# VH-VL binders against q9umr5: the designs that were tried, part 196

Target 1, 268 residues: q9umr5
Amino acid sequence: SYKPVIVVHGLFDSSYSFRHLLEYINETHPGTVVTVLDLFDGRESLRPLWEQVQGFREAVVPIMAKAPQGVHLICYSQGGLVCRALLSVMDDHNVDSFISLSSPQMGQYGDTDYLKWLFPTSMRSNLYRICYSPWGQEFSICNYWHDPHHDDLYLNASSFLALINGERDHPNATVWRKNFLRVGHLVLIGGPDDGVITPWQSSFFGFYDANETVLEMEEQLVYLRDSFGLKTLLARGAIVRCPMAGISHTAWHSNRTLYETCIEPWLS

## First folded at step 8 (VH-VL)

Design z2 (framework fv_nofazinlimab)
Fold by OpenDDE, second read of step 9:
Structure z2 (fold): chain C 268 residues (1-268), chain A 123 residues (1-123), chain B 112 residues (1-112)
Amino acid sequence: as target 1 above (268 residues)
Amino acid sequence: QVQLVQSGAEVKKPGSSVKVSCKASGGTFSDYAISWVRQAPGQGLEYLGYIIPIFGTADYNEKFKGRVTITADKSTSTAYMELSSLRSEDTAVYYCARTQYDILTGYSDFDYWGQGTMVTVSS
Amino acid sequence: DVVMTQSPLSLPVTLGQPASISCRSSQSLVYSHGNTFLNWFQQRPGQSPRRLIYKVSNRDSGVPDRFSGSGSGTDFTLKISRVEAEDVGVYYCMQGTHWPYTFGQGTKLEIK
């Protein structure tokens, strides 16, 4: 018997986006109970991420309760951040594999067509003025906006990413770290041809320094300080990195090769 | 100039499916969303849903969820609307419209429309 | 869903005379930041809808200045200062504030 799979969608997304993934899972792991959570779909995905975390928590708790052997999480794009936060706040989760599917785990600072679509009247260089305001933090995308040129604003104003990363001290940091470390495996998936996640290494906890040079996970302060458990997870062999080229952002959940290579092995 | 050109008229049997295309030109396809609106003969306008090509994601009017599928092909700048389990009540002119959604303001534009596609559902 | 109620539904007008169409929403169309997403569309016979007004009072490019939009909250008005023959058609208000977007019933403008 395969463990249940819970799927969390991304920004402006819904359960429909995962129809191919469901097909793949059914074919390769017949009998798997897959639940794609249809919460905060479409425009509602712009709601504050903590609100989303609460909503998704309410949905997954019953599923986890019925699966004492554990569950797998597949969390796509923005959903990956939601899931990471979820695992941080839940002291009793039973997640075996947390599959982060092209998620901006270390934040977003893009200047792509994607960004232009999101902010048609704003530029990357000026978005900090909006995102790090109290008003801006009411939008999910701003909750993980990570401007490398305004780190002080990020650290002080980010109401989500900076907290779950443990980059800003808070009373729950130790507990959240403990909770997150309950995960069996952290599977990080992403690639250079994503075109949306910027930098694409963010899916692997890489990110820009102040000169917009991309540093790897092991060079990040959150890793070096083990602020939320990355260093610990890596040390115990619990982190799996699965980069893949040739996949656009919108195809991560529908690419068969990607599924077989990066997702399927962790659904047992 | 921005243009939306839709596929030709369709005649379908009840229970079947129809797929209407909307090809955009004269602009940047990835900068916008495509909305679909229908109009039954002699009736008003009804919103079906939209696709965000750059995201590959769609959202639907709940009334049509489960029957309507909106997709987009960025390589051809074409959006598609598929409606399944067709009923006589689905007989209408279906329009695509270019829309722009601003995350910060929530504003949605409907500045350009296709010429419409007549879908007739009859036995 | 937000219900958009137009009045009148039929509007016979003499050429050169003014016309006014009302649109009422079942709830406020004011967004959290203060913007109001109320559009007016014109649909001439046999043609696709054409946006005339956006955000209550802004005219689209190419729209004659005899068209004007006004209103706030839940009450909106489209006015035509001097109706011309080319103005014959059905006019729709649309709200873009609340999901799903909804249209009024339409107002059929005809020449007497």
Scores: ipSAE 0.215, ipTM 0.702, lowest interface PAE 2.5, mean pLDDT 93
Fold by ESMFold2-Fast, scan of step 8:
Formats: sequence, C-alpha cells, structure tokens
Structure z2 (fold): chain C 268 residues (1-268), chain A 123 residues (1-123), chain B 112 residues (1-112)
Amino acid sequence: as target 1 above (268 residues)
Amino acid sequence: QVQLVQSGAEVKKPGSSVKVSCKASGGTFSDYAISWVRQAPGQGLEYLGYIIPIFGTADYNEKFKGRVTITADKSTSTAYMELSSLRSEDTAVYYCARTQYDILTGYSDFDYWGQGTMVTVSS
Amino acid sequence: DVVMTQSPLSLPVTLGQPASISCRSSQSLVYSHGNTFLNWFQQRPGQSPRRLIYKVSNRDSGVPDRFSGSGSGTDFTLKISRVEAEDVGVYYCMQGTHWPYTFGQGTKLEIK
C-alpha cells in the first residue's frame, strides 16, 4: 500500500489547482489517500506564514497519527515554505518524502507580474521599504522577500524565512534542525522557465549575492554552516534535485512528464 | 477603463449545463481576479467562486463545488463560468465582477461588474 | 458562513432627506493586518450592482460625497446625507474577510 500524501498549496491558490496531480497519483499509485488541505485559500494565503504554519500543523497532526508507516508532503510555491517550517516545529512528524514544487526556499527577489499584481506601484529595488517594516511582515509574501542589496535589513526584519533558514539566531534553532533532519527525502523541483520564482534557483537553495550573481546551495552560508541540516541531508543522500525546463509557475502541478520524472519515484 | 461584457441569455433544461462568458477590456486581463455572483429573481446576491488568471487559480463556494467550474482564456481575455446538473433553483442572473489585490492601496473587491446573464432552467 | 443582516429591508425616504442603512455581521470582519473588508453596493432597477464604498468608509471614484460608510468590528452603517431621485434601488453590504464572501439580504430604497 502507498503512504498517504498531503498537499499544501501556494499563494492565492486552492485545492482545485491540484485536480490533475491527484489524477496522476491515482493512475500510478492507485489507492493512495491524498489530502489537499483547504486552509488559507485565495486571499487568506496572504496571512503571516507563522499563522499559516499553525493552522496547517493542526490539520496534519491527525493525518500523520493515522499513518504510522509515514506520509509524503507535496508543497507548491509558497506552500513549500510552510512545509519547511512544519518539519522544523513538529517534533513528532513522520514525513518520508518532502516534495518541494517550485518553492522560493531562499526567498524571492523579482519584478514579475506576480509582484506587480500585489504591489502595482513598487519595483523590486524599493519593496524592501514596505516588506521590512512591522506592517509588511503581516503579509506572507514579505515573510520571504529577500533583497540581496539590503541583506542586513532582511536578517533583522524577516520574521519567518531568515529564522527557518538559520540565517538569524533563534532559541529553537537546535530543536528545529533536529526535527527537520527526521525527513526521509528532500525532493527539490524547479526550473528556468518558471517565470515567477526569482531567481529560479531559489527552489534549489541557490540565491543572489550582493551583485545579483546566483550562488548555488553548496556556496550558501546556511549550507556551509549546516544551519538547519542541508549539508547533513546531502551527505546521507537524502536530497534529490529535479530541474526541468519548459514549465511555467502555474503548470508544475499539471504537467504529466514533470510528475513522472520528479514526483512519482518518491511516492512509495 | 475596465469593462466586463457577458454573453447573452440562456434557457436550459434540468440536468443540462450552461457556460457563461465574461470578456474583459481595458487594462491587462491578468491584473485582476474575476468572481461570479448570482441573483435569483427577487432575491439577494450569492457568491459562486473566482479565478485569478495570472496564478491559474480557481476556488468555489462549497455549496457549488462539484457543479461549478470557472476558467479563463488569456488569449481572448475571457473568463467562463460553467454550471452543470442544472435545477430550477439555478434560475438566476449570473454576474462576473473584478477584484484587485493591491496590498498598498488595499484589496478592491468587486469594483467593476458585467451586465449580467439571465439563465432560465425550465422543462 | 458569516451571516450579514441588514435593516431596514424597506426604506421609503423623501427627496433631499437623509437615509441610513445598518449592516451587522455574525462575526468580526477585522483582518489580521487591521483592515476590515466591508463593502456597500447599489443596484438600480434593471442594472448590475455598483460598488459605492470599500473597506468600511472609502468612496469609489465617481461616488458623490453624500454617500458615507462607517462602523467597526460587526456593526456598519451606510448613510446618504441628501437622497436624490437617482438613488432609488437596492443596497447590499458584503463581507470579504471570511471565505466564502457573503452579502446582506438587501435594503430597498424608494422615494415617497
């Protein structure tokens, strides 16, 4: 029998977006119990990420309790950050595969239509003024805004991403690292044609330096310091990287070839 | 200036489906969400669901899940609302309306509406 | 679902006189960042609804200043300081804070 799958959606998203993904899972792994969490849908996806983490935590506890063999997480876009925090704050999770589907794991810094849809009068170069305020940190998108030209402000003001990445100290950091390391596999998916996640390598823990040159995961301080366990996971063979070109941001959950190549192998 | 233009009136039999269109002009179609609201004769307004074309996201009021499907065609700047398994109580005027999620100025719910499409379900 | 209750349901008013419509929600409409998503719509006979007020008290472009919105939490009011003939129609309050969005039952404003 297959382990249950829990799906966590992204910004302005809902369970309906995953109907094709559920169809694919049913075709290749018939009998799999798939739960797409209908929490923080649409506008509610703008609520602070720590609030979302608490709500999703309450929803996943009974699902995990009923599956002693373990569960899989498929977490799309912003949802991948929610799942990052879930794995850190839950000292009793039994997640086997955490499948991160085009999620900005090191943050977001781009002038996409996505940003302009929410901040029509802002450019990426000036959004730090809003996002790194207490008011701005009440919005999920600002919780993972990572301006490489104002890294000192990011480190001091980010109430979410800097903390879960271990980029700033937190009293719970040691416990969060221990909990995160319980995951069986970290499956990272993303690609250059996403068009929203900027830089797209953020989905693989790469990110801009101060000159907007992308440094990959192994060059990041969080990896080198093993702040939350990436170096340890890579050493034990638990990190899977699955880049794919030709897929736009809204198509990751509905592309059959992507599913067969990057997701299906990890749904034991 | 934004304008939403809907398709014409429909008369349908119980058990059939109806698909109503809402064509946007003025501004970029992907800059906003399109919601669908209905109004039965002599009754108030009832929310069906929405689509956000830029995110490819749709969501529905639980009351209509399984029967309503909202889609968008970016190439024609047109949103569609399809309601299946029609019943006599689905007789209503169906409206599309625009929402913008500008964080700095605040959310702009239903700032422009289509003219409405009368859907009559009778046998 | 959040229940929106309007009163009165029928509002006959004399031209040039003030009119007031109340809207009460079954739970607080305050969002996590302090905004309150309470809107007011006007529907003239044979027309689609038109938004007058958003976020409790903000007038839409082109809406006369004789229309004003006020309130907080669960209690909201739409006021028309001087009713004009063109104001005849049904007025709806609507909440956008809790999913799904819900509307009041409507208030029919008529000239005496």
Scores: ipSAE 0.439, ipTM 0.759, lowest interface PAE 2.9, mean pLDDT 91

Design z20 (framework fv_nofazinlimab)
Fold by OpenDDE, second read of step 9:
Structure z20 (fold): chain C 268 residues (1-268), chain A 123 residues (1-123), chain B 112 residues (1-112)
Amino acid sequence: as target 1 above (268 residues)
Amino acid sequence: QVQLVQSGAEVKKPGSSVKVSCKASGGTFSDYAISWVRQAPGQGLEYLGYIIPIFGTANYNEKFEGRVTITADKSTSTAYMELSSLRSEDTAVYYCARTQYDILTGYSDFDYWGQGTMVTVSS
Amino acid sequence: DVVMTQSPLSLPVTLGQPASISCRSSQSLVYSHGNTFLNWFQQRPGQSPRRLIYKVSNRDSGVPDRFSGSGSGTDFTLKISRVEAEDVGVYYCMQGTHWPYTFGQGTKLEIK
């Protein structure tokens, strides 16, 4: 019997996006109970991420309770951050594999065609004015906006990413770290041709320094300080990095090769 | 029943400015962007720009060289298009259109249109 | 700017017969993420434009199934399986992939 799989979608997404993934899982792991959570779909995905975390928590708790042997999480894009936060706040989760599917785990600082639609004028350099404003954090995308040139604003104004990363001190940091470390495996998936996650290395906890040089996970302060357990997870062999080229952002959940290479091995 | 209701026809002198309004009803104003398109008599459609009211961000067709200003008032669910330094060539029916936007894809739908506002520029 | 070229510009059609309009873009309308933002609009005489098709082939709500959109990359087609009297008007393709968004010249559909 295969462990249940819970799927969390991304920004402006829905369960429909995962129809191919469901097919792949059914074919390769027949009998697997897969639940794609249809919460905060479409426009509702812009709601604050903590609100989403609460909603998804309510949905996953019953599923986990019925699966004493554990469950797998597949969390796509923004959903990957939701899931990481979920695992941080849940002291009794039983997640075996946490599959982060092209998620901006270390935040977003993009200047792509995707975001230019929303912010046509100097988005990368000016979005901090919106995202770190008093009202900016009411939008999910701002909850993980990580401006390397305004680190002070990020650290002080980010109500989500900075907290789950343990970059800003808070009373729950130790507990969240403990909870997150309950995960069996952290599977990080992403690639250079994503086109949305910026930098794409964010899916692997890489990110820009103050000079916009991309540093790897092991060079990040959150890793060096083990603020939420990355260093510990890596040390015990619990982190799997699965980079893949040639995959655009909207294709991560529908690519068969990607599934077989990066997802399927962790659904047993 | 989503509706976009635009302000009435305008007659303007060259060099002046015109401001057209577009009031949205029947939906959530903040969930959509508002695009502005114009159509000269007997001609095709020309895109002017759009605004995303929830963020207050606007994008303009550079063809208009900064003459277009698009604003929105969330409290009244009304978008505005102002065109300055009017020329005879600016004579057209101006349309607002509701556009669905996707942050991830940048996709924009034009599912509802206003009734149009005729702007005549003549000496 | 991306140039959208429609053909034909004038389309006389006999009632009940099929119609086809081509729209060609000067560059690919496929986004890096794989989506293609090509819309078709109908403008009946004296009316505002009405969206018929979005994302190449998705029919808008209330649009009869006799309308269909297809294509990829730079070549797109709007088809009407059986033209009706109410179909008289000008049809425009629009690309929403590259800024600034641009329209085709329009195709005037008339009944013979």
Scores: ipSAE 0.045, ipTM 0.619, lowest interface PAE 3.7, mean pLDDT 92
Fold by ESMFold2-Fast, scan of step 8:
Structure z20 (fold): chain C 268 residues (1-268), chain A 123 residues (1-123), chain B 112 residues (1-112)
Amino acid sequence: as target 1 above (268 residues)
Amino acid sequence: QVQLVQSGAEVKKPGSSVKVSCKASGGTFSDYAISWVRQAPGQGLEYLGYIIPIFGTANYNEKFEGRVTITADKSTSTAYMELSSLRSEDTAVYYCARTQYDILTGYSDFDYWGQGTMVTVSS
Amino acid sequence: DVVMTQSPLSLPVTLGQPASISCRSSQSLVYSHGNTFLNWFQQRPGQSPRRLIYKVSNRDSGVPDRFSGSGSGTDFTLKISRVEAEDVGVYYCMQGTHWPYTFGQGTKLEIK
């Protein structure tokens, strides 16, 4: 039978958003047990990411314990960062495929309508003043705000992303790397028409340099230093890159072609 | 400045469905979330669900799951609440109300309400 | 679901005298960022509810300063320092911290 699937939603999202994804999985892999975690929904998705990681950890432990042959994770948008941290902090996870749906793995730096909805008087160039304060770090979106023009502030103030990416030292870094490397496959999905994740290549561990030129994963210091295992995973053949054009941010979990091309092959 | 204008009163038979509209003006439709709340005659307020047009997300109070659907049409700045399999207990005034998630100024829960739509379910 | 309990349910007051309404939640309403999503609404006869207070103690624009909100955790109070004739109506507390959002039963304020 198929390994169970655990789904982690994104910013201002809920389990209800994944009804089409569940339908697709049931059609192609009938009998798969899919659990969409109904934690940190709506407003609560703004809680600090470490708080969310703790809550999701408590929810996934019993699911993983009941599935000795392993589980798959499908993690959407902000949820992909939660899953990144789960894989690092859990000494005993048995995740086969970690499927990251348009998640800002290297951070976010963009003046989108979504950003204006939460910070109506802020531009991307000015948001570092808020996000890199202690107050700002109490909001999930600020935990992965990565201003390429203030990388020194990002490295010093980021309480979440800089630590899990190994961009700043942490006493648990060696253990986190060992744990993350136990994953079977890292499946990265994203695309140029997302409209929210900026740069969209952040979903593939690419990001802006100080001139706002996108450098891909293999040019990032975190990859070159193998800070949490990306270089090791790529050498093992465990990283899958599946970019797709024509998909907006809120459609990654409800597009059949995307599912068949990028997700279905990794559900065993 | 913000105004929410709802559709007119409805009288429905048990087992039918009703669809109430809520048209927003005085701010862009995508600037806020729209919630639906009902009030039975002589009783208190009960929350049905919300829609956040900018994120394309909706969520429902489990008491109404399978019967309530909340949708939005951004081109007309109108939210809709549809309730099916109507019972006499669904007789109530249905309100739409807005919420803004402005982190800098704080969340604004239910700061503006529509005028209400009376839905009467009788045979 | 979080149960919101108001007392009293009926509140007859003399014009010019103070009035106080209590609201208790079955769970703490404290959210991260130091916010507590407890709101107070007034519903005058034949009208839609109107928000008076948001996040425990913040008055909406146009709300007279004779209205004040206070409290923390699970115990909240709405006070009117000097009741006026226009204050007649039903008052509701509402929590927005836990899903689904819930309201108190309402307190009917009447002039004696």
Scores: ipSAE 0.502, ipTM 0.780, lowest interface PAE 2.5, mean pLDDT 91

Design z21 (framework fv_nofazinlimab)
Fold by ESMFold2-Fast, scan of step 8:
Structure z21 (fold): chain C 268 residues (1-268), chain A 123 residues (1-123), chain B 112 residues (1-112)
Amino acid sequence: as target 1 above (268 residues)
Amino acid sequence: QVQLVQSGAEVKKPGSSVKVSCKASGGTFSDYAISWVRQAPGQGLEYLGYIIPIFGTADYNKKFKGRVTITADKSTSTAYMELSSLRSEDTAVYYCARTQYDILTGYSDFDYWGQGTMVTVSS
Amino acid sequence: DVVMTQSPLSLPVTLGQPASISCRSSQSLVYSHGNTFLNWFQQRPGQSPRRLIYKVSNRDSGVPDRFSGSGSGTDFTLKISRVEAEDVGVYYCMQGTHWPYTFGQGTKLEIK
């Protein structure tokens, strides 16, 4: 009856983080089969995102095959970028709702405790030297590091985000766009009190310009050029924006009000 | 100097639960992850799980998922390990240990350990 | 799960002689850019484990240079160049590359 739900976690995360989300789904949609993918947990979440995409792809194929009516994806933080790529590389995905929980869809440029935890001697202003090297691109966090002051380096060095966003050419771009556009709904969730995703509007495809002024999705070249289908999805009425204040980065999957407002309506 | 200080010994009945604390001093609590490892009398080391206080995230060895819960209170720099549905086989010394993460230099796994907490499960 | 196999499990050694402990993993422990998360711990009777070696060959601060680690991929060795009385205890290898983290069964070093 209800479509199965597949959950993809974030950086240094695991299936246990979603225990409250699973309770909420069971309460409002009893009988829903929810699979939280226990791949790339903990430090494995630092593996290159293309490697993670391959592993998650292998895990979701049999789940999608068993659900001819379709499935829903709930993808948290870094996991939202994995799901972006899954929807593009899978020629036959049957995803109805793709629910992106506070994911840095246009990248990350923040000087948070999170950055200091992984790069204790770095500042956001100098991390580009590490991330835009071949060595740095072997770490997931660097795959979506987007320094607005070195956009030329980001475009040339990003092995993942610039390609998935269609910001740099790729032979498969046309097929990736066609595949992504098969999604039923793109549900974007995020908020100003997240404290990790910087700018928080990255969860809604907004991002810094060279002066660190946030430009929203409709002002991005990615949107204006319709590089992977955002403009087409918006015109189709398939993009849902659900911002909520008062929620910190680690609370998106465990806040009942957030679930009822932003997630529950898109599960069927 | 980093120091991990654990709560005192516990004696529990089968089917009950136990909650062991691990208080960190020295350095910033959010700078590292706390893991829990146990050792049954005369046996080797067995990994239970970890918590990363800065993310609030925890994960568990599948063998203990559903019975173990690891939490952290950043305001008191204390991590907790709670094990439910206790069995005689859970009798062990439970250790907390820290891990530092640094992408440039790599991880420093289990560089400091607590003194251990003996948990005895007996009827 | 990655199985860590130590040999020998019992190691009687004469004071002043060298000792060697082997640790083999069921899978490669190479993570990225040559990082291999293989650690060695010492547990003296009645004490908490103490880390001696991290990332195959890096000695912790305060650990005597008598202790050295080596190896790659799936085959690792802990060597003590000259065993002293204080070295009595159980030695464990541990992998941190694959989830869940796993320990070897331990090697008991005793003075003969």
Scores: ipSAE 0.517, ipTM 0.791, lowest interface PAE 2.6, mean pLDDT 91
Fold by OpenDDE, second read of step 9:
Structure z21 (fold): chain C 268 residues (1-268), chain A 123 residues (1-123), chain B 112 residues (1-112)
Amino acid sequence: as target 1 above (268 residues)
Amino acid sequence: QVQLVQSGAEVKKPGSSVKVSCKASGGTFSDYAISWVRQAPGQGLEYLGYIIPIFGTADYNKKFKGRVTITADKSTSTAYMELSSLRSEDTAVYYCARTQYDILTGYSDFDYWGQGTMVTVSS
Amino acid sequence: DVVMTQSPLSLPVTLGQPASISCRSSQSLVYSHGNTFLNWFQQRPGQSPRRLIYKVSNRDSGVPDRFSGSGSGTDFTLKISRVEAEDVGVYYCMQGTHWPYTFGQGTKLEIK
């Protein structure tokens, strides 16, 4: 018997986007109970991420309760951050594999057509003025906006990413770290041809320094300080990195090769 | 000038599916969303849903959720609306419209419309 | 869903005379930041809808100044100062504040 799979969608997304993934899972792991959570769809995905975390928590708790052997999480794009936060706040989760599917785990600082669509009247270089305001933090995308040129604003104003990363001290940091470390495996998926996640290495906890040089996970302060458990997870062999080229952002959940290579192995 | 050109009229049997296309030109396809609206003969306008081509994501009016599928091909700047399990009540002119969504304001523009596609569902 | 109620549904008008169409929403269309997403569309016979007004009172490019939109909260009005023959058609209000977007029933403007 396969463990249940819970799927969390991304920004402006819905359960429908995962129809191919469901097909793949059913074909390769017949009998798997897959639940694609249809919460915060479309425009509602712009709601503050903590609000989303709460909503998704309410949905997953019953599923986890019925699966004492554990569950797998597949979390796409923005959903990956939601899931990471979820695992941080839940002291009793039973997640075996947390599959982060092209998620901006270390934040977003893109200047792509994707960004232009999101902010048609704003530029990347000026978005900090909006995102790090109290008003801006009411939008999910701003909750993980990570401007490398305004780190002080990020650290002080980010109400989500900076907290779950343990980059800003808070009373729950130790507990959240403990909770997150309950995960069996952290599977990080992403690639250079994503076109949305910027930098694409963010899916692997890489990110820009102040000169917009991309540093790897092991060079990040959150890793070096083990602020939320990355170093610990890596040390115990619990982190899996699965980069793949040739996949656009909108195809991560529908690419068969990607599924077989990066997702399927962790659904047992 | 921005233009939305839709596919031709369709005649379908009940229970079948129809797929209407909407090709955009004169602008940047990836900068906008495409909404679909229908109008039964002699009736008003009804919103079906939208697609954000750059995201590849769609959202639907709950009334049609499960039967309507909106997709987009960025390479051809074409959006598609497929409606399954057709009923006589689905007989209508189906319109695509270019919409712009601002994430900060939530505002959606419907500034350009296709010429409409008549879909007739009859036995 | 937000219900948009237009009145009247039929509007016979003499050429050169003013016309007024009311649109009422079942709940406030004011967004959290203060903007109100109320649009007016014109649909001439045999044609696709055309947006006339957006955000309550803003005219689209090419829309004659005899058209004006006003209102706030739940009550909105489209006015035509001097009706012309080309104004014949059905007018729809639409709210874009709440999902799903919804239209009024339409007001059929005809010349007497």
Scores: ipSAE 0.372, ipTM 0.755, lowest interface PAE 1.8, mean pLDDT 93

Design z22 (framework fv_nofazinlimab)
Fold by ESMFold2-Fast, scan of step 8:
Structure z22 (fold): chain C 268 residues (1-268), chain A 123 residues (1-123), chain B 112 residues (1-112)
Amino acid sequence: as target 1 above (268 residues)
Amino acid sequence: QVQLVQSGAEVKKPGSSVKVSCKASGGTFSDYAISWVRQAPGQGLEYLGYIIPIFGKANYNEKFKGRVTITADKSTSTAYMELSSLRSEDTAVYYCARTQYDILTGYSDFDYWGQGTMVTVSS
Amino acid sequence: DVVMTQSPLSLPVTLGQPASISCRSSQSLVHSHGNTFLNWFQQRPGQSPRRLIYKVSNRDSGVPDRFSGSGSGTDFTLKISRVEAEDVGVYYCMQGTHWPYTFGQGTKLEIK
């Protein structure tokens, strides 16, 4: 009787990362069919996000078709952006709860160990030169790189995030907004001790201004213009904010207290 | 100089588990992925999986049906490969090897290898 | 899984003569970012494998100039221009483009 759950992983991730999450769901909602999608695992997670969206779309269609009562999405890190796009491009999705686990919904601008791993000769202040090139936009991390000091370049060059956030025009924007608004609940999860998502408030649609001061969701043009439906969802009571301190980036899917507080209530 | 030093040989009974260590020295442990490869006596190489310590993420070859677990301890610069439910066919030399994915230069596979750890599974 | 097929499996060579090993993949090894992740390894008796070539044609540090790699798509070749006694061992090709990573079955090079 419980709605099926579809899990979408993050950067350099695989289905193995969710073993504890599956255990928690089985304990609290026994009989739930949980599908962890094993597409774009490991290094393949660096493929362009629109390519990943196409692949994940093909995988979720039969799952949604078999569940006329609806499904839940749990989307981790980069996977949260994939799910944002899925909800927009699918005219017939039946998603009830979209649970976003520490995903950079307004983008990433971090000088972290992850940046050193992927771009050992670059600092965050110079990454815009690579990411906002046509070559750079062939890498998933660059699809959501959002340099607050070069916002004009982000708006012009981003082939993914600026489009799904409605920050740049697209012919399908009205349809994408209508599709996204069909979601039952948007559950946003994140926290200050994540250590990877920068700023951490990006998981709640907050982001840096040009002085690197974080502005909350309600101060963003995306929200104020209701570009893809955030203001409408908030007015409907459909947005849930669940911040939690003390959780590192790789622990969101394996913390029992986080699960019980932020995830469990939204799995019907 | 970069070195990968593995734990000593093990003799295990069928049904038990083995945990092999791989200690990295001479380089920055967190900048690299650590892969595990095995070689049965007189046979070829078989890839088990890898871990990227900086991401805290591991990926496994499905052929081992959930029996392999790869972990890392950044404080000691040591990666571990644990193989459970051992069978005689798991008798092999187990190697760790370093790799780095650099988005600017591309993937560099297996540039340094450990000396290998013989795991013998017998009654 | 991508199948890597090497030929020959046994390669007896006269000292000082050239040697050539072929490796064929069941799928194209060109990654979406343009790189081809095809490596060649040498394993001497009783030793760990040593990488000779990465990304089709790039020699590792300390690898003699007599070793060269070439190829594209699904067909790859490792060449030794003049075989030396120290070249005895098993040679493996390996693909890192598609998960899971897979090795060829190995080619045993021995002096006649």
Scores: ipSAE 0.030, ipTM 0.587, lowest interface PAE 5.2, mean pLDDT 89

